# Miniprotein binders against Probable L-asparaginase (ansA), part 2

Target 1, 322 residues: Probable L-asparaginase (ansA), of Deinococcus radiodurans (q9rrx9)
Amino acid sequence: MPASLPRLALIHTGGTIASRPSPDGRGLTPQTPPALPGLEGVQVSEHQPFNLPSPHVTPAHMQQLAHLIEQLAGGHDAVVVTHGTDTLEETAFFLHLCLPAGLPVVLTGSMRHAEEVSWDGPGNLLDAAQVALCPQTAGRGPLVVFGGDIFDARTVTKVHTSAVDAFGGYPGPIGRIDRTAAGPQVHYFARPEPRPTFRPVTLERRVEILYAYAGWQGEGYAGALERADGLVIAALGTGNLPPELLPLIAATDKPVVLATRTHAGPILPVYGYAGGGATLVEAGAIPASFLNAHKARLLLLVLLNLGASREDIRRVFTQGVF

## First folded at step 8 (miniprotein)

Design A28 (from XA with E32W L37I)
Fold by ESMFold2-Fast, scan of step 8:
Structure A28 (fold): chain B 322 residues (1-322), chain A 80 residues (1-80)
Amino acid sequence: as target 1 above (322 residues)
Amino acid sequence: SKIEVTVKGESPEELRKALWEVLYLAMKHGAWVEFYIEGDKITFTIEGLSEEDAERIAEEIKKLAEELGLEVEVEIRREE
């Protein structure tokens, strides 16, 4: 009996990888999904739950995608998702939180469209499929593959608006894929980490992000707190805010998570002046660990929709159990 | 080995406590936890454990649930 071919689910959600120039010259518009290149010997099923520029993707779409992946898991060996690059890191992290680690899921996209010289779409798609089907990928949760780098969903971020190697993050990639004369080679630099899977039924609870700037005195805080069930503040440096925020944070029972507007590095509650990170944490603020503001928002959103308490939320963030 | 746990409680507070205690137990043993909340119950699957650790953790979960006044059912599935 001949060996069964590997089964790959290819899920298209939109983005530049599927875009072509508009005939009327009004920029790029979504088109038919790209053909799968260079995966001879793989059985591919194709799916398109939505076809949106990634700025139009919402957590509800991310949950729809997660449900589709779970439905497909029993009939497939791996899943590849093509996605627009602007919010790809948020979709990847949502899937990380909401899918079991045993599902090999890889997200990818492109910075250039199909009619540009050196379109990166086919190469990224081929790399993503080969990584997803690689046995060493099992147990790692959803990954992002871009430009030959393999990224963890918790740390990957788009670091450049237009470079073809637009993805990075701190501490950087967890692996690489290289094409050699002997075929594709996948190298991982770290072991898979144990983590829980979160399964919210609804996403009705709201989380807003506030951005700190020089001279900010908490403008917008009261309105955001009234609308939302939790807040994330992109704070200054290692997690510092102006002194006006200290009594505001102390007065609320709603979770307030401190992230940083800084490009890289963790929240460190070390400063003891009024509004310094140590005073904010003592007042009840929750440090976001290594998560940037929009990923911290997604984790908080998921935890609130599970009915987690402020103390439970603090434990998850501070112990890195995500 | 794999442990499957179903916990029933009368309030979201009871289920919340069970959720976080089981997550902490699994984390310290390097195990994966999958859980699902449905009304008055939580179902957990803990994976990546040795047989010895699975039996130990199952006993700890039973004691924890009894201490918190929760209904619990624990099943250990061994790798064949």
Scores: ipSAE 0.000, ipTM 0.377, lowest interface PAE 11.4, mean pLDDT 83

Design A3 (from XA with V7L E38T)
Fold by ESMFold2-Fast, scan of step 8:
Structure A3 (fold): chain B 322 residues (1-322), chain A 80 residues (1-80)
Amino acid sequence: as target 1 above (322 residues)
Amino acid sequence: SKIEVTLKGESPEELRKALWEVLYLAMKHGAEVEFYLTGDKITFTIEGLSEEDAERIAEEIKKLAEELGLEVEVEIRREE
């Protein structure tokens, strides 16, 4: 029985990991992708569907990446994506929604560029490849690997602007990779969970996010609702808004999803004052469960582009069917 | 004109039905609504209505409360 080498697809999308100082001194620009370190005995294919700073990545680019990964699935045992860190969590969650769990997919990046002391790119890339090729990774869907931690796409978020260990999220990592004298050691703290796959053809339907603040009375709501097919509101605490939003939410047939600007914890519709979460949900608002505002936006975007009803959208969010 | 409404009852389901019907009525007329829900009671303040619309909405709220088996108190205040 002939032994075959593991096959890894490495997909470069840009970001600091692939950035170099520009010749004109205008800061960092996309450049040649980093070489893979220490992956002898692995057959690597390399792909670059785009090369963008992650603030320039759109859901259309995320869908393009998902299509490329599905195309590569039959010829590869694992996929690693290098990505800029600012929207990496959004791309990871989009892939989570739109890819089946069958092919291991790991996203990574770096906080420092190649000319900085202690560049984190090669270490993160090696860790991501080792996690992706690890048998225990099978069935877990897209993951983020950063600073030796392994994160679930549904909960990972960038929690620091400049720290090398910039990724976190509640409840934290689902696993870790350590480099030992015996080689890489991968430990998972949770079991794989089965989930559906969503397959939108187009992304023409639009979703906007509004951010609540002390003294907000719904400024921007009417304009956003006119432009968009659905809205996400980053609300206060467990999902509370000022009383002005209650009749506005009740008056629309478009889905309005309540997320929270709070850093951790789910939406809990418990407050009964005007604009409290219980009154908003009774008005037809959809609680985002544990998803932050930008991930709730991507889920709503995908569901609307599938033609899902308001009831279907509510069921997906509230029952955690994603 | 301004309407002040108090609805009271033991059924959470019927109180919730009344809540959404009152909000819908107010929104149809471009009115501003403030309400507070505490235990078995909802209090509403509805502002920005004409006197004619206020009287109509007050009667609709009274009928709704009767249909849902809720206790109701409605006061209309002119020019507030």
Scores: ipSAE 0.000, ipTM 0.089, lowest interface PAE 23.3, mean pLDDT 84

Design A4 (from XA with M27W)
Fold by ESMFold2-Fast, scan of step 8:
Structure A4 (fold): chain B 322 residues (1-322), chain A 80 residues (1-80)
Amino acid sequence: as target 1 above (322 residues)
Amino acid sequence: SKIEVTVKGESPEELRKALWEVLYLAWKHGAEVEFYLEGDKITFTIEGLSEEDAERIAEEIKKLAEELGLEVEVEIRREE
């Protein structure tokens, strides 16, 4: 088998990076995906399992993508995924949960389309490919590369609706790539962390998210709990809710995960008033650690579809084994 | 119905022109496209089509390939 050149799989899933204005004025429409620019000495295969705006991407599509990546891993040294930016962080986190950490997988996209003067697509795509092929990337699992920054799938989030540097999160990037005359320079701020791989067969179990607000008394909780196999609540501050939620959470055997509507920081069950985080955890609620609500939803979805018990789910969230 | 298409060409640039036309055609019919591009070859799978749309799209792909001087193989599969 000739192995003279590294092999890169480039997987297109849609988004602005693959969109152009329609000649008939219908706005942005799916078009030919961008070619990989300026990367020499690499064999590239290109794949498109689907072509969707990222708001249309579902966990079933994320699982389809994970299966494709596993099939490609035996014949490739690295994988790059182009994806729409609105749910890119959710797809990245799903892949983080479902793929071994040893696979170099990088997701990217663009905020501007090909006909805009400052199209960010080619630069992001080249950066993603160079990061994916970098030896220091090994063992880190799926990463997001955007605007020269390298983000961890567990913490990356889209922080702006329209800025070219739309991705961030706390604590921010785990690394960076810069282009130099001598070639790409990649540096990481942290070492790879070992983690388990979860492989659900089906995704039929449902998880819904409820958002707490000032004056919320649990409206929508009973209906969501009837429809879903588990719930995530984007709670207040370090994981606090109004007192009406305490007996409701205590009464259910279904897992209820406490995340926060706060932009950064972990759930800390420290408040002892009725509905405070300590009382909710005592009643059976599961703290989401540092995961935002939609990432906590994906973790809970994966665990429920593996048939994990409530106590197994609590252990995974509380020990940070993800 | 679904269509399975294999297109062979002389250059990646020629194949990418064919790719754009196929993606646009499928989009007009509300169909989902999977593709694999490597070297001088693209393999497509187009799903979510009525039998009439599948036959029309297959015909348009054959005409496009003939116009561009590309070698093409097209198969239509009926799904229940």
Scores: ipSAE 0.013, ipTM 0.588, lowest interface PAE 7.8, mean pLDDT 85

Design B10 (from XB with A15L I37V)
Fold by ESMFold2-Fast, scan of step 8:
Structure B10 (fold): chain B 322 residues (1-322), chain A 80 residues (1-80)
Amino acid sequence: as target 1 above (322 residues)
Amino acid sequence: SKVTIELRVDSPEELRKILWEILYLAMKYGAEVEFYVRNGKVTFTIEVNDPEEAERIAEEIKKLAEELGLKVEVEVREKE
């Protein structure tokens, strides 16, 4: 029987991959979206919901992107998103929370612009398209493809400010793509993991992040808690804070999530001294498991905007597969 | 000998009204602070080396609680 040609949606959101030097010498500015490299036997549609440097991308833009992907799902076999690298991991994780597994979605970008020697944009874009169209990609949720590595949205993070291989995270990539004379070869090292998804209507609720440091005594906590509906603290080690934070956390009805400023590893509520993780959890703090602070912030933001209770939020952070 | 000042507050809402004052007072005296929360009640333990200093701190805390209209239990005990 006849087979349809693959249908790929290419969505441009901006970033260095679309940037050119300004004619007036004022640095890099967003220009035209990058062109998808020609793929024989693939039907491509192109979309541009916004064109922003990624530091200007907000959760509202991420939600706009999610809605566009849902609209395109019925008419396409895969989606590729080009995005600036500074907040790409946050957009990828937002999509991971909001989009069902099924339609392959791959995000990519570049560290160098089109006029730089060894521009990485075309290679990353071709790799992303080929990964998205690979049958083995089905069921894996949103992925990030960069420098031939394939990352899941849960763990990917930008680990270097200027390296061409800027993306990493613990435990690292879930797969890889290589270009060969026989065509692209995709290898996955990890199995697809099922996950719950969430669909908030509005994003009016606010979440702020506080960063713990040696000598921090809770400076900024009261102001952040007054402005926000929930809080994430990038705590020390396995989830420890100075003793001053224990009564503060106990005194609030707003959710406070413990993440860690440590590069990798989970929150473990094992220390029983005042301010140790066990005392903070007993006081009502919610451990973020393996999520870094900014991804924990997005999960908390989504749950608060669904009207989730503190118990619902704790359950999702501890029982969900994030 | 070491002396502890144990302070009990009925609820987290009441704690919010005196929390910073108690913490600043403890830090001003260079006192070791330990606290825990159980079933919505908060207990502070402030350790000092001087019994006379402990009684003075306890009286200052009682005065703060009265000024804020809060019910706070304050006890001074010798620690091993």
Scores: ipSAE 0.000, ipTM 0.168, lowest interface PAE 18.8, mean pLDDT 82

Design B12 (from XB with E32Y E34V)
Fold by ESMFold2-Fast, scan of step 8:
Structure B12 (fold): chain B 322 residues (1-322), chain A 80 residues (1-80)
Amino acid sequence: as target 1 above (322 residues)
Amino acid sequence: SKVTIELRVDSPEEARKILWEILYLAMKYGAYVVFYIRNGKVTFTIEVNDPEEAERIAEEIKKLAEELGLKVEVEVREKE
């Protein structure tokens, strides 16, 4: 029997892929959403919940996007989101936390605008649509597709300010899409994994990030802790801080998540000197596992808005239940 | 078709006490968990493909709730 045409929802949120030179000559501004190029035999619906450069995207916008995707789930086989590249990894991770893995969701964007030589927008968009509609994509949760690489939302990060192949992250892509003589081919290097879905109603609780540097003695900690319901610290190496932070972390009942400013690898609380990771965890700090600081912030934000206790938050981060 | 285990707890404070046990249990069985906080009540839904597995999960949830001194409502049904 003949199958109906695949149904794809294309959601535009803005970014360089939709940007054109401004008529006033003040650089690039969001203009019109990109059209989906030559994907024959697919029924496409188009949506635009907002149109923003990605530095203006907030967790509230990410939640609006999640709600739209849930509304579209019953009527579509896959979703592609076009997004600005600067915060794309954060939106992807927020969707990973808040959406069930059943409906394929793929995020993409571009590094060059439509009037530049070798605009990467159409290729990335077509690749994203093809990956999203691939049966092997089912069950994987939100993914990022860029330059033919397929990335996991938990690990993908923008690693270059201006390169066309700007996305990476350790351990790197979980799959790839190639154009072959037999047509497009999608290959995954890892199996999909079951995970929980977190559904906060509102995002009222606040989380701030502090960045450790050589010579930092906890400047800004007290103010951030007073304003926020939880903190993330981008610490040094495997999760180390100066000794001044040890009594500060021990004195608070608010969750303090220990991430690292290092490009790759998990928090390992192994050092026993004052301010070493082992002493910080003993004082109550929560290791962020393999999450970078801004993704750890989003996970902590979601958990706090669900009313999770500090010990519940510790379990999620340390046991990788996300 | 999918089988759904629905767990309802009367408050977010009570739900916190069982939340991580539910998540761990679901991960152990390869199941997806969705939970909502609305109007002061928390609802957990766990979707599995195996009805026998669903009954086993429901019994483990009831045991965990009793151990923690929590009043919970647990239902198992085929997802429509």
Scores: ipSAE 0.000, ipTM 0.329, lowest interface PAE 14.1, mean pLDDT 84

Design B13 (from XB with Y36W)
Fold by ESMFold2-Fast, scan of step 8:
Structure B13 (fold): chain B 322 residues (1-322), chain A 80 residues (1-80)
Amino acid sequence: as target 1 above (322 residues)
Amino acid sequence: SKVTIELRVDSPEEARKILWEILYLAMKYGAEVEFWIRNGKVTFTIEVNDPEEAERIAEEIKKLAEELGLKVEVEVREKE
């Protein structure tokens, strides 16, 4: 019996990879997605649930994308999503939380548009497709592939505004893909890890982020808390805030998740001065573990929309059950 | 053959009490969990490849529900 050709779903959501200069000279606008080069042995289906610059992508769009991927799961061996780079890490993490690990899903994009010399779109797209179809990718959940690096959705972040190798994150990539004379070579540095899947029906509950700065005394906290069902604070260092925040956090029953504005490393509640991480956690703040503020926001959003209690939310964040 | 374990709970409030325990149990077995709300009732669906593993998970869920004082319905079904 001959083996069936691999089936790949290619989903376009927009971004620079699909953008070309506008005929009227108004910069870059969404246009036709690139063709897949070098995949002669693959059956490809194409889908476009939306076509947006990634700053216009919302959690509702991310949920729409998750639903489409589940619909495609029964008829395909892998999925590749093309996405704008500015919020790609948030879409990847939302999919990580809301999709089972059974179908390989790879997100990619580009930093250069189709009319630039050395457009990175086709190369990133080919790499993403080859990673998605690689047997070693199974069970890893959604991944980001960019510039030959393979990133975990929980840790990947855009670390540069304009570099072609714009993606990073601590501890860095979990694998690489190289194009060789013998074909694509995929190498993973870590094994797949089992995790739960979260399945909110609606996303009606709201989460806001507040950003700490030198001299901040909690400006904007009361207003955000009135509007939202939960908060994330991008705090200082290992999770420290000014003393004014301590009684505010102690007084609310709404979940307040403590992330950091620092580029890498987990929340460590070690400081005992008023507003130090240890005092904030004692007052009820929930450490975000290693998640940056905007990913912590998405996890909190998903958990609140599942009806999780504050103590259940604390357990998920502190035990890394995601 | 694929086997699914369905756990039904009378309300979202009761489901909240067992949700995290079900997620931890699924992680222990490397299984995937889906959570659905319909007409005010909550269904958890756990999919596994092994019927013996499905029966073990179902028994652990029943025991957990008894410990929490919750009324739950647990069914093991072949994926159609």
Scores: ipSAE 0.000, ipTM 0.364, lowest interface PAE 13.2, mean pLDDT 84

Design B15 (from XB with E34T T45Y)
Fold by ESMFold2-Fast, scan of step 8:
Structure B15 (fold): chain B 322 residues (1-322), chain A 80 residues (1-80)
Amino acid sequence: as target 1 above (322 residues)
Amino acid sequence: SKVTIELRVDSPEEARKILWEILYLAMKYGAEVTFYIRNGKVTFYIEVNDPEEAERIAEEIKKLAEELGLKVEVEVREKE
């Protein structure tokens, strides 16, 4: 085989795009080879470290995937990961935190299975591979490609339970891929940003999420703090909580990160009433910047497992160096 | 040293029928699978460290192809 061919690693982790063999050890539902005829002239290696519905994927599985990608980096020009859609955004962000710049990594999946009319799997897979092999993709970290849109791992989220165009997030995609008579056309709307790499050895430290609601007075806070090494609170609006949380946050040395239950926008610690964001930050709370609660949890988990101090954690979140 | 199992299938449509079986077999043996599609034909390369293991994998692939009703060509070669 010609040594001049681009080398692509295709990693399957499960989800609707691909099925396991039936209970009798046979059963072929994915159309994976027919999805790759558009990549004739590409050397493809295939790997399956696990095959799980994405609700069963844990940070330990995400770390296993990161280790596999690092092992493949020396022998490949790009990586594509197929993944179930429910936690795809969390896996993408974990990889963003833990993989060095240089090797393009693209995650994709499908909303429809192979037996459904207009199965989106083959198109998403081909788009993901073409984006991963595009020179313009270098330096952007792990990306999510879905329905022709290219998303940044830090902001992408599943915004609909069942729509074929289920992925979005604010401010939306950072690029697109279109299929034209001249071949694939990849367009990016933003410049690549340099990012640090975090490499925890273990993930033994724990982080829990608490969700604020009208009338919440900190129920569950003490128990979560006893079990976990750090907390994320999905707070109200720009980062506000009831006044009962102010002395609780002031009393702990464990990191408490303020995210928001609001669908979009950053934490802004501007309110000075008891429990307002400014008072919570003064008491030691750490604003999550633009990260949603799930992603803020993963960043805090990674930093705690690196032995980062509360001040180191605050600097990473506050300066957006992730 | 590495040993390569080379599997040739006449079409992408036929390769689809055995692809998942090859991937699950590779997972079992910790083997790397690479494939190419050229002129409508598919060639799989399965890389292992043990020659005896390569022989067993080749035999299992031939048996799987027979069970799926596929005609495949399988070769085992030392990586030079």
Scores: ipSAE 0.000, ipTM 0.189, lowest interface PAE 17.7, mean pLDDT 82

Design B16 (from XB with E13R R16Q)
Fold by ESMFold2-Fast, scan of step 8:
Structure B16 (fold): chain B 322 residues (1-322), chain A 80 residues (1-80)
Amino acid sequence: as target 1 above (322 residues)
Amino acid sequence: SKVTIELRVDSPREAQKILWEILYLAMKYGAEVEFYIRNGKVTFTIEVNDPEEAERIAEEIKKLAEELGLKVEVEVREKE
């Protein structure tokens, strides 16, 4: 009787988890407990489409990664991506938009490098692999696993610059993995949600983000609008801007998406004063739902590169079907 | 014409000590890597297009294993 081994594709893109010191440190082994015993009976294939610090990762790299994952889908039961933590949430969300939910995909990284005491890389990698291979993970789309927490790509965000439990987001994780005597235990707090898949061919259309602050009167808006095909504004509170922005937004046919500089919560267009969210939406602004500014940018970028109309873009954002 | 480097390590704990170095060498040479764990043994398979490159990788792995005091078996084969 032949034994079938589950096949896991491990894709390295760079970041602290993959870093080693220059030549003097090469060849040193990690001092952390071994991750390999947790992968008994798993066949692993290794891939590296690029090796970049995550601040150097662009949407073009994210699309390259998506294409590689699609190529690997027919030969693998699951995919784990190691990625730098600074833009990991953006890559995860891009993959969420552009990949079907069928193949489990889990992204992870580390806050400490291999030469540091208590390197978090092996534990995060083991957790990510075990989550990816868990039957309950099927249909959930790309996930982020970090510090034992499982996060949805649409809501996960890096909430701390240096803590080893650097990832969070509102409403928080959708699941958790624990290591027990009976093996890994994966528990999901939310049910899988059906969603569309977007398949842009090119990413040549441009989207810029503007950040609102106390006293902002729309400085930078005209220049950004001239360069870009669409804009995202990190607005105030539930989606409010100074009154100067109201006629500017009303005058453009380009999509302007309202996100918030607030750390959590959806855009709620409820205020009726000049520049309040209700007046901006009436003038044609598009609320970002629960997406933060940089994720709203990626969704708008994908939709524009699909040739979506302003009205189609408004429907996708306002119905929250992504 | 693919050339395969097989590396066998007798325990997952010992394999962990050399795992990241094998991955970095493979990345450096643009090589494809697979591994599996079965019955307490770890097998790595590294595929490259150049036999001379395969021999260089194999020698670097052997040297690293010796420096770390690890028992490893390394074999280079031409893939049919």
Scores: ipSAE 0.000, ipTM 0.359, lowest interface PAE 13.6, mean pLDDT 83

Design B19 (from XB with M27I A31G)
Fold by ESMFold2-Fast, scan of step 8:
Structure B19 (fold): chain B 322 residues (1-322), chain A 80 residues (1-80)
Amino acid sequence: as target 1 above (322 residues)
Amino acid sequence: SKVTIELRVDSPEEARKILWEILYLAIKYGGEVEFYIRNGKVTFTIEVNDPEEAERIAEEIKKLAEELGLKVEVEVREKE
């Protein structure tokens, strides 16, 4: 007797991959989801929980998507999500935190719309589906597939505003898919890593991000801290701030996570001058490890909504338990 | 074969006291962890591939519960 056909859930959320020029000349708007091209011998179910440009996607939408994926898990072998590219990395990371690694989930999108020459949508969608259905993908959790590269949700970031190969991040892709005469070939450069799954019921706790610049003396810090339950600061270099921030961070019981505005590399609390990373960590700041500011924000948001203490939060970030 | 460690605590408040330690033990030993609330009690489920590691995790959980003054039930089961 032959094996049953693999089952793929295709979830559309919007973005350039579904966009076309508006007849009124107001630029690109989300319209029609792309068809899945060149994939034979697979049963496909299609879903559209929302249809938004990705700047309109909120953590509440990300949680809605996570719930849908959990509902589909019992009836499907893999999931592909089409998403706008501007916040795709944030949705991918939210799903990484909130879904178990068992069911393969792959996110993709496009930089060009359907009426542009060399539209990248169909190729990215086919690659994403083939990666999701590849046996070697099992146990790796949510991944981003773009331009033939396979990215880890923890490190992937959009590195260019308009390039077709817009996604990157340090240390770069964890794998690749190539189309060959013998069919698709998937190669992974990294081993799957075990991780916990976080399951917040609500997302009512709030986290804001502050961006450090030359001459910043903590403007906006007090107001943000009053509104939010936790803060992320995109600091300078390896995690350094002006001296004015040291007493402010020391005085609060709310978690303050120290990320960097630098494009790559971890927070290293090595400088001992007032406002240097070592003094800030001694005052209670929590280093974000290698997470960029907006991913550190999502992790902090999830942990706060689980009722985690400041010390629990510090341990998760510093020991890489995510 | 896969082995499951189940830890049951009497309330969500008590479960919060050991939540992070359970998560750290799971990742340290290459396992997955889930938790759920039923009838006011919280159950942690840790799934690992090695039965010897499962027994070690169970002993570490029991010791941690004693140190924190928590009343917990710990069971190790082979997953069929």
Scores: ipSAE 0.000, ipTM 0.363, lowest interface PAE 13.6, mean pLDDT 84

